# Designs tried in a protein design chat: VH-VL binders against UPF0111 protein PH0637. Part 38

Target 1, 226 residues: UPF0111 protein PH0637, of Pyrococcus horikoshii (o58371)
Amino acid sequence: MIKMQVWKKLFAKSPFKPLIRHAEVVVQTVETLEKALDSWARGDYENMKEYAKKVDDLEDIADKIKSELRDSITSKLLMPVQRTDILEYLHMQDKIADAAEDTAKWLLIKRNLDSIPNDIKDIILKMGKESIKAAKLVYEAIKQLDNVLESGFAEKEIKKEYKIIKQIEEVESKIDGLDSKLMEIVFTSELDWKDGLYILNIARTLSNISDKAKDTAERIRVLMNK
Short names: E, the ipSAE of ESMFold2; O, the ipSAE of OpenDDE; V2, 0.75 times the mean of E and O plus 0.25 times the DockQ between their complexes.

## First folded at step 12 (VH-VL; framework fv_amivantamab_arm2)

Design w5 (from u4 with heavy chain N59K; at its last look DockQ between E and O 0.76; V2 from the best seeds 0.00; counts 0 for: pae E 2.6 > 2)
Fold by ESMFold2, look of step 12:
Structure w5 (fold): chain C 226 residues (1-226), chain A 122 residues (1-122), chain B 107 residues (1-107)
Amino acid sequence: as target 1 above (226 residues)
Amino acid sequence: QVQLVQSGAEVKKPGASVKVSCETSGYTFTDYGISWVRQAPGHGLEWMGWISAYNGRTKYAQKLQGRVTMTTDTSTSTAYMELRSLRSDDTAVYYCARTSYLPGDWVRFDYWGQGTLVTVSS
Amino acid sequence: DIQMTQSPSSVSASVGDRVTITCRASQSISSYLAWFQHKPGKAPKLLIYKASTLESGVPSRFSGSGSGTDFTLTISSLQPEDFATYYCQQYNTYPYTFGQGTRLEIK
């Protein structure tokens, strides 16, 4: 009702403005996850749990926005872009929030982290920081796509877009490097295997954030080129 | 001007206990932990354990587990270390040190107490 | 526990000399190593943390290097106030063990 009118008005301004609104919530989700990770590494389980609940709440909001956007789309509101391209982008962007929630769920599993070496905790936190960077770059990328549209697909605006996409690829590559380093440390350390599985699953969910950011950037290329 | 001031020297008999205090000032006590480090005569430094002033969580060196208790009193910004069942090889200077437990800043012993000599003899 | 082995155990040197002290961990500690200076009757003083980061207020003649298992403290030009015992400490894995110390003495 009221939300349907809001979304339809935003689509009328630009097919990308509603995606920007969804991206804002995705960024909030990942920034809240970073606070959960910081509390986790400090051994502050109760504060980490509070932030993990907020991550879950924000992911629910992102999912509801996705559903409302899906229901609000008409062909008239989306020219010059295709409905399916918008929906595919939205799906990938929403999976960034899903991956953040997955990380938060894993953090909750273990209360006492004294058995986890500091170098492992710091690598996990670096991966989290890079994941936030990736989500912010996706947000910048969808905003720049709006500039590309406004310019009538001017070459200079398209070049700016590709620069942002390249930065997302660089962040994803850096997270892959951190994940590989972490795997080596876990395999070659005196870490109990239950702790190793716990850490590697956290790392996998953080890597998935950057993977989905890269997938979203690939969808931006499609939206830009038809 | 961060300051850690420890209680005075003590002489104890084997089997007794000792409780060393570490009064802190010049910073927010609950933002940091306190580590305890000792040095026996003719020996190097030995880390004994750590306590968070934020939530009271402790971690003790395994060889001291069961004999050491670390506590804090946030109302006085004071940390305590109690060592029980004293033996002659517990004769040492005992130091408290402010310890970061924040990511990226782990275990920076940037400020130390003046040390407390504990002598265990018959 | 991770054993920290310092070398040498003692060094005799003159003012102005360059001195190096090494520290080896029994297993990898990444870069999670600190160096302390300890003078008789004083509390230990933090010089370097994270293997190579100089603590605020510490003279630039002190430097640290290394990662993994092998680490070095270097004093590029000794001053009279540098004669002390130096300890390395790993802080990657509990318990946070110290090396046995290196005594730096005037020649």
Scores: ipSAE 0.423, ipTM 0.760, lowest interface PAE 2.6, mean pLDDT 88
Fold by OpenDDE, look of step 12:
Structure w5 (fold): chain C 226 residues (1-226), chain A 122 residues (1-122), chain B 107 residues (1-107)
Amino acid sequence: as target 1 above (226 residues)
Amino acid sequence: QVQLVQSGAEVKKPGASVKVSCETSGYTFTDYGISWVRQAPGHGLEWMGWISAYNGRTKYAQKLQGRVTMTTDTSTSTAYMELRSLRSDDTAVYYCARTSYLPGDWVRFDYWGQGTLVTVSS
Amino acid sequence: DIQMTQSPSSVSASVGDRVTITCRASQSISSYLAWFQHKPGKAPKLLIYKASTLESGVPSRFSGSGSGTDFTLTISSLQPEDFATYYCQQYNTYPYTFGQGTRLEIK
């Protein structure tokens, strides 16, 4: 109840302040995943496992925040943005953390990576870095959206927002390219089906981070046009 | 400057064991690994395996599995390679080489020891 | 295991000549190929890594190219100190494997 009151107070100030708080946790989630991937690449399963657990914990926190925010947004709140639009944005933003969690789960299922070629590992790491970049850009985007609102939709601030959105799209495109390359390598390699499945699912979940980031950016477009 | 200094030449009987050392300096030992490569007389280079000084993980050539053990001593920045049950065809010059182990910078043998001759003869 | 096949096994050349050595992998190794120079009584020396990146301190007359399965080491103008045995090495998949070597001797 106390938390609910806090969220309501924040919404009274800005419809985006609570979303920024949620985005912060999402960023922490993906940053922790980056640490997991680093350990993964180093063959340090124990540290990887620890980071993976932290990713899971942070995702849970994000979910709780999302739930609380959903409950705090009522028809009684006077907001310059429609409730449905806020909730849709929040949902997409939260899916970024979900995708990170999914990635972490896949990392846990294989202890030894000796059978995985280095070129594949490198592509995965690159995909991870770019995906995390996308998530961080989403955080910047929602903060900038708050600036847009506070400025009374000043053209200069709107331009800044669109620049961030474009950056998100570019990152997503880059990841898409990496994913395609990875698929080609996997299917032309001598990897067994287990290793192939393992790698492709890691790639899929990593790619999904940027996909959801792009979706979140699209929700920002919608909010700006309302 | 990066340096790898190996122990001196060894003469062993068949069935014996040999342990070659590789003392490193000029870089952070735990940021890299150490690979071992040998060359028998009249033959090419042969990868034996490598060890990560970061986490102690090893990968050996299958041909040598069961007979080879690679270790590191972080306190002295020294890598060791022990080869057991020696036979005549193990006669070779053995090299240690610094090996990258960081993400995005995989196995590259950029610095080498001077080599250690191991002779196995009855 | 990935087999690395070099061609030729030996080559005779003169100072100033352009020399080309080829390395073929039995399967794709992307760009994870290194070239080494080895002289008798000396440690191998890394020349090229990642197929085409010149190691620091290596003369620019050395160059590497290729990706996938076919790779080439080129010495644009052979110098007296270049006579040695050259090895390609893949470091993409365990076990790491070397080519059989190419002996570059003076004509």
Scores: ipSAE 0.864, ipTM 0.940, lowest interface PAE 0.5, mean pLDDT 94
ESMFold2 (binder alone), look of step 12: mean pLDDT 91; pTM 0.909

Design w6 (from u4 with heavy chain Y101W; at its last look DockQ between E and O 0.74; V2 from the best seeds 0.00; counts 0 for: pae E 2.6 > 2)
Fold by OpenDDE, look of step 12:
Structure w6 (fold): chain C 226 residues (1-226), chain A 122 residues (1-122), chain B 107 residues (1-107)
Amino acid sequence: as target 1 above (226 residues)
Amino acid sequence: QVQLVQSGAEVKKPGASVKVSCETSGYTFTDYGISWVRQAPGHGLEWMGWISAYNGRTNYAQKLQGRVTMTTDTSTSTAYMELRSLRSDDTAVYYCARTSWLPGDWVRFDYWGQGTLVTVSS
Amino acid sequence: DIQMTQSPSSVSASVGDRVTITCRASQSISSYLAWFQHKPGKAPKLLIYKASTLESGVPSRFSGSGSGTDFTLTISSLQPEDFATYYCQQYNTYPYTFGQGTRLEIK
């Protein structure tokens, strides 16, 4: 963990550098979830469980960082960005890790997936891949935002930022499509209500990763327009 | 090249057990699974079950549940299928097949053994 | 269990003919359907997987189509070596199940 004084020093350099550090942990969280999903799909419950625990641990770290950053941002800090805007962004970014944790928790509920059709499993995995992609794009977006600031809001850098934001939106849209497809399959299948509930909640939490990513991107828009 | 070589024909009495082997080569054994399919005389293909060579996970056809055991030996890249309490209607040609278990390539029987005839007669 | 029903059970055709075999699933299997060719005394041969993807090494005269519950195997121009029994197989839901087979005979 980084000490409070270190966070203050980073904020003095840039209001976004501490957020980048938090984003790094968020990315690690979702990457670990990807490993969990892979094990999940393979029916390797033991490894899945281990990865799920790691996701939980990383989410805890993200939360701690968030808390420390909140405490580090005081009215005494001279920043080019409003405190409230930074905190709102941080909150949305942290929710990405929360969603990943939620997904991991659901993965632990069912040990045997033999009752789950392969088409459903594949859709879940696709949703997972896209959701994780969204989270990684958020990491790129916040780094680019720092570049925007350092460049004095150069048009070229701003353009790059908007490109990343658009990519996030596209990924989210794709996930929405997958989610709709999954719902249709689940409700037209012969899955029992337990399996249906299980799958739909995994999908919901995975989808939420990209939703929060999109929300985070929106916060970036706000920051750039101020 | 991928090859699956099965053990030779077997003749068994009712009530006996048979264990068929399937030796594989030409690929990473643990990256795939092995499915077993049989064909009785005058009948079609019947899926018996499969085993993952990665983690040993199995799924058997309900009809054979309790009588069939599938195993793998990673050291020899060999899969085994044991069928117990044999009956006359178990007379069939038994096939092993390489089975994909990775996402996107679920259960693709792309390579097969030559088959093993198991005859159950009194 | 998902029942796979093939049609017809048998078909007589001549070399050069276009042959179509259908397979119907009792419930949706998405695209997780495979077609196999089986000749007496030989191992089954995978022709098509994922409903429409041609297995490597399989002649292009073979094609598959369909999704959900209805699938079709087509041989555009029948060759002498194509006379065999054909099976569809679903691998979406356990237990995996085969159709009853379609015997393709020489007319």
Scores: ipSAE 0.878, ipTM 0.947, lowest interface PAE 0.5, mean pLDDT 94
Fold by ESMFold2, look of step 12:
Structure w6 (fold): chain C 226 residues (1-226), chain A 122 residues (1-122), chain B 107 residues (1-107)
Amino acid sequence: as target 1 above (226 residues)
Amino acid sequence: QVQLVQSGAEVKKPGASVKVSCETSGYTFTDYGISWVRQAPGHGLEWMGWISAYNGRTNYAQKLQGRVTMTTDTSTSTAYMELRSLRSDDTAVYYCARTSWLPGDWVRFDYWGQGTLVTVSS
Amino acid sequence: DIQMTQSPSSVSASVGDRVTITCRASQSISSYLAWFQHKPGKAPKLLIYKASTLESGVPSRFSGSGSGTDFTLTISSLQPEDFATYYCQQYNTYPYTFGQGTRLEIK
């Protein structure tokens, strides 16, 4: 109840400030996933497992904030931005945390990674770093959208926003390239089929992080247009 | 200064076992692994396996599976390699080497022990 | 197991010469290749890792190149202390196999 009133007051100040608060948890989620990936790549299953549990906890927190924000945004709350656009943005931004949790779940499946070549582990780690970069850029993008609103849609602030959105799209394209390279290595290597499926599913969930970051950037374009 | 100091030379009969020690210093033992490499007279280097000092995980070369055991003692920062059922072709210099990790530059044998000659003769 | 084949088996060269040693993997190891120098009575010494990265404290006359299956170690200006046997090693896939070695003899 008290959180609902806090959220309603924050929405009244700016439609984007509650989304920034949600994005902060999403960033924490993906940063924790990075630690899980680093532990995974080193073969440190127990540390990876602990970070994966924290990813799950943080995703639950992000999901709870999303629910509280949805409950706080009613027809009675006056905002300068359409409610459905806010809710669609929130949905996409929360999906970033969901995809991070999916990655963490896949990491847990295999305890011994000795059968996985180091070049494959390296590409997965690179994909992870780029996916996390994409999520952090989403955080910068929603913060910059608040600056755009506060400036009265000043041209300089809008150009900064478009630059961040372009960076998100560039990172997503880089991940697509890494994914294609990984696919080639998996299918031309002496890798057991179960290990191949395991690796390709990890890659798919990492790609989903950047895909949802790109989808969220598209929603920023919608929010920036009245 | 990182150092790996191995136990002294050994002479063994076929069918016996040998246990070589690798005492480490100058770094945090549990942050790394130890690989074992041997060189038979007139031959090149052969990787035998490794052990993680963090959690004791091992990976042994397939040809040695069943005859080799690698262990660590964290309290003394020492790694051990035991080779059982010795044969004359196990005569070699046995080296331990620290396995170092860096993002993108995985598994680096950066520091080596001085080597331990094991002679297997009748 | 990934087989590593070095060429030549032996090379004789003079101080100041440029020496090239090659290493071929039986399947792709991407860039996961190290080069070692081994002198009699000494432990092996890491020169190059990740195919082309020079280990700290190794003279810049040593360089490495290659990716996939074909790799090269180059000594740009041979010095008397470079007399040794040189080994490549793949560390992409267990077991981390070594090449058979290349003896470098300085005349």
Scores: ipSAE 0.477, ipTM 0.784, lowest interface PAE 2.6, mean pLDDT 89
ESMFold2 (binder alone), look of step 12: mean pLDDT 92; pTM 0.929

Design w7 (from u4 with heavy chain D31E, light chain S31R; at its last look DockQ between E and O 0.75; V2 from the best seeds 0.00; counts 0 for: pae E 2.7 > 2)
Fold by ESMFold2, look of step 12:
Structure w7 (fold): chain C 226 residues (1-226), chain A 122 residues (1-122), chain B 107 residues (1-107)
Amino acid sequence: as target 1 above (226 residues)
Amino acid sequence: QVQLVQSGAEVKKPGASVKVSCETSGYTFTEYGISWVRQAPGHGLEWMGWISAYNGRTNYAQKLQGRVTMTTDTSTSTAYMELRSLRSDDTAVYYCARTSYLPGDWVRFDYWGQGTLVTVSS
Amino acid sequence: DIQMTQSPSSVSASVGDRVTITCRASQSISRYLAWFQHKPGKAPKLLIYKASTLESGVPSRFSGSGSGTDFTLTISSLQPEDFATYYCQQYNTYPYTFGQGTRLEIK
């Protein structure tokens, strides 16, 4: 009886609200990266550069939020979720923004893209579109985790959470497939070697966005199983 | 109503230059590129190159590199193609075409000028 | 430069016939192929882009297929206004090259 009041108090609190705030900035970061990629593909270097600078600024904001949260969370909370698990989730979620910044840095390296075939540009754009989808699904996943907590771990809410996690895994798998296809095209085409390295590094950073989204989804499983 | 209107026919001697204009209307000039395509008598279509109306970037066919210059004037929404060191085999109808370049979907030549006959003879 | 090879170079056909024109690229161009119709004294007309997408206002008897290196334009039931020269063009890699053309003549 007394244990139910402790559990209700713990469930009434939501350490996930700060994680949702961080996730909102991560989504903004990846959405801004998509705009940089669109400008990049059109050969609009100046507009792409402006969006790339915004990606850097948003990543800085995500880092600041992460630092504030790390400094604010204490182990004295009476919750089924441990501080360490929250910090590990935050770390993985923040790496999504880091990967987006890495992509933006690579886009800035080359001003003229005429040597890059359109099928390669299209694959990069598809990877970017899927990466924003992955980040949005992470945002939905952490919001749904808050619903799971609020409901007292109701089966219906847990099933919704696992559905979102599965979608994240499917998007990561799709990006891995696109990366493999791109690698094949680069190695079988007559691209200059610098262009090949340039394209493959962009692809690697985009793949890392989805990899970190998947890692974040695995941390949600840990948070939910408490 | 998208329109591309080209300058009139030209007669030139070998070694001279020609500059063909392509005045555009009915759309935002700086959002598209302009391609130039020619057809010599009895021959097929030959892509010469294109220019971005946004920033003036060009890409020329290798066959014409060093002899062709493409420019734009955003104040008049007009593209220009200059071909230098003319030869008799440069006799052709020269077309400008709007190049739609949208990421993730297509690049297409959707609107064309009426063509400009350039005749190179002594 | 990517060479575009059309086949046949010419074809004679009657109104109502089904006509197929092929285009082969010297290297993969994915789906970045367009088909144009060109009549003497007129500007070329875009029919199909992205290998299979019909341009607005083009009759449904025209269709395109293919990806990679092998592409096909099909006219399902030839009409009198379809007698023209047809060109394929790749736009994956600069320079955007045209095929030699296929002349479609009335028989």
Scores: ipSAE 0.448, ipTM 0.772, lowest interface PAE 2.7, mean pLDDT 87
Fold by OpenDDE, look of step 12:
Structure w7 (fold): chain C 226 residues (1-226), chain A 122 residues (1-122), chain B 107 residues (1-107)
Amino acid sequence: as target 1 above (226 residues)
Amino acid sequence: QVQLVQSGAEVKKPGASVKVSCETSGYTFTEYGISWVRQAPGHGLEWMGWISAYNGRTNYAQKLQGRVTMTTDTSTSTAYMELRSLRSDDTAVYYCARTSYLPGDWVRFDYWGQGTLVTVSS
Amino acid sequence: DIQMTQSPSSVSASVGDRVTITCRASQSISRYLAWFQHKPGKAPKLLIYKASTLESGVPSRFSGSGSGTDFTLTISSLQPEDFATYYCQQYNTYPYTFGQGTRLEIK
């Protein structure tokens, strides 16, 4: 009940401030995934498992926050943004953390990576780094959106927001390129089907992080145009 | 200064075992691994395997599977390589090398021991 | 296993010469290739890692290039201390493998 009151208080100030808090947890989730990937690549499976668990815990926290926010947003709240639009944004933002959790789950499946070439591991790590960048940009985007609102939709602030959105799109494009490269390597390599499947699914879930980031950015576009 | 000092030359009979030591200094032992490479007379370098001094993980060349065991002692910063069931073709100079394993750079044998001659003869 | 093939097996050169050694992998190893110098009675010495990165303390006359399957070690101006056997090594896939070596001798 206390938490609910806190969220309501934040919503009274701005419809985006609670979303920023949620975004912070999402970023932490993806950052923790990066640590898991680093341990994964080094063959430190024990630490990898620990980080993977932390990713799961953080995702749970994100989900809880999302649930609390949904419950705190009532039709009686006088907000400059429609409730449905806020919820749709929140849903997309939360999917970033979900994608990170999915990646962590896949990392746990294979305990020995000796059959995985280092160049493949390298691409996965790069994808992980870019995914973190995407999540951080989403965090910046929602903060800037709050600035846009506070400024009364000043043109200067809107331009800043579009710049961040463009950066998110660029990161997504980069990850897509890495994913394509990885697929080519996997299918031209001597990897067995299990290893191939394992790597491709890690790549898929990592790519999904940036995809959801891009989707979140699109929701911001929608909000700005209303 | 990083140093790797190996044990002295060994003469063994076929079927015997040999254990070579590699004492390290000048760096944090547990932040790296140790690789073992050998060179038979008239032949090139051959990778035998490596061990992580951090978590004890190993990877051995398939050719040596079942006959080789690599270990580390963190208290003395020493790595060991044991080769069992020795045969004449195991006659070689054996090297230990510090092995870095960093994301993006991966494996690097940057410092080497002086080598240990192991002779297998009847 | 990935096979590493060096060319030539031996090369005769004079001090001051430019020397080029090539290494070919049986399959792509990206940039995960190292070059070593080995002199008789001495331990091998790392020269280049990641195909083109010069190891600390190695003279700048040594350089590495290449990616995928084809790699090159170049000594821009050969010095007396450079006569030795050189090995390429891939560390992309287990087991790690060396080339057969290139012996660089005095002409």
Scores: ipSAE 0.870, ipTM 0.944, lowest interface PAE 0.5, mean pLDDT 94
ESMFold2 (binder alone), look of step 12: mean pLDDT 91; pTM 0.921

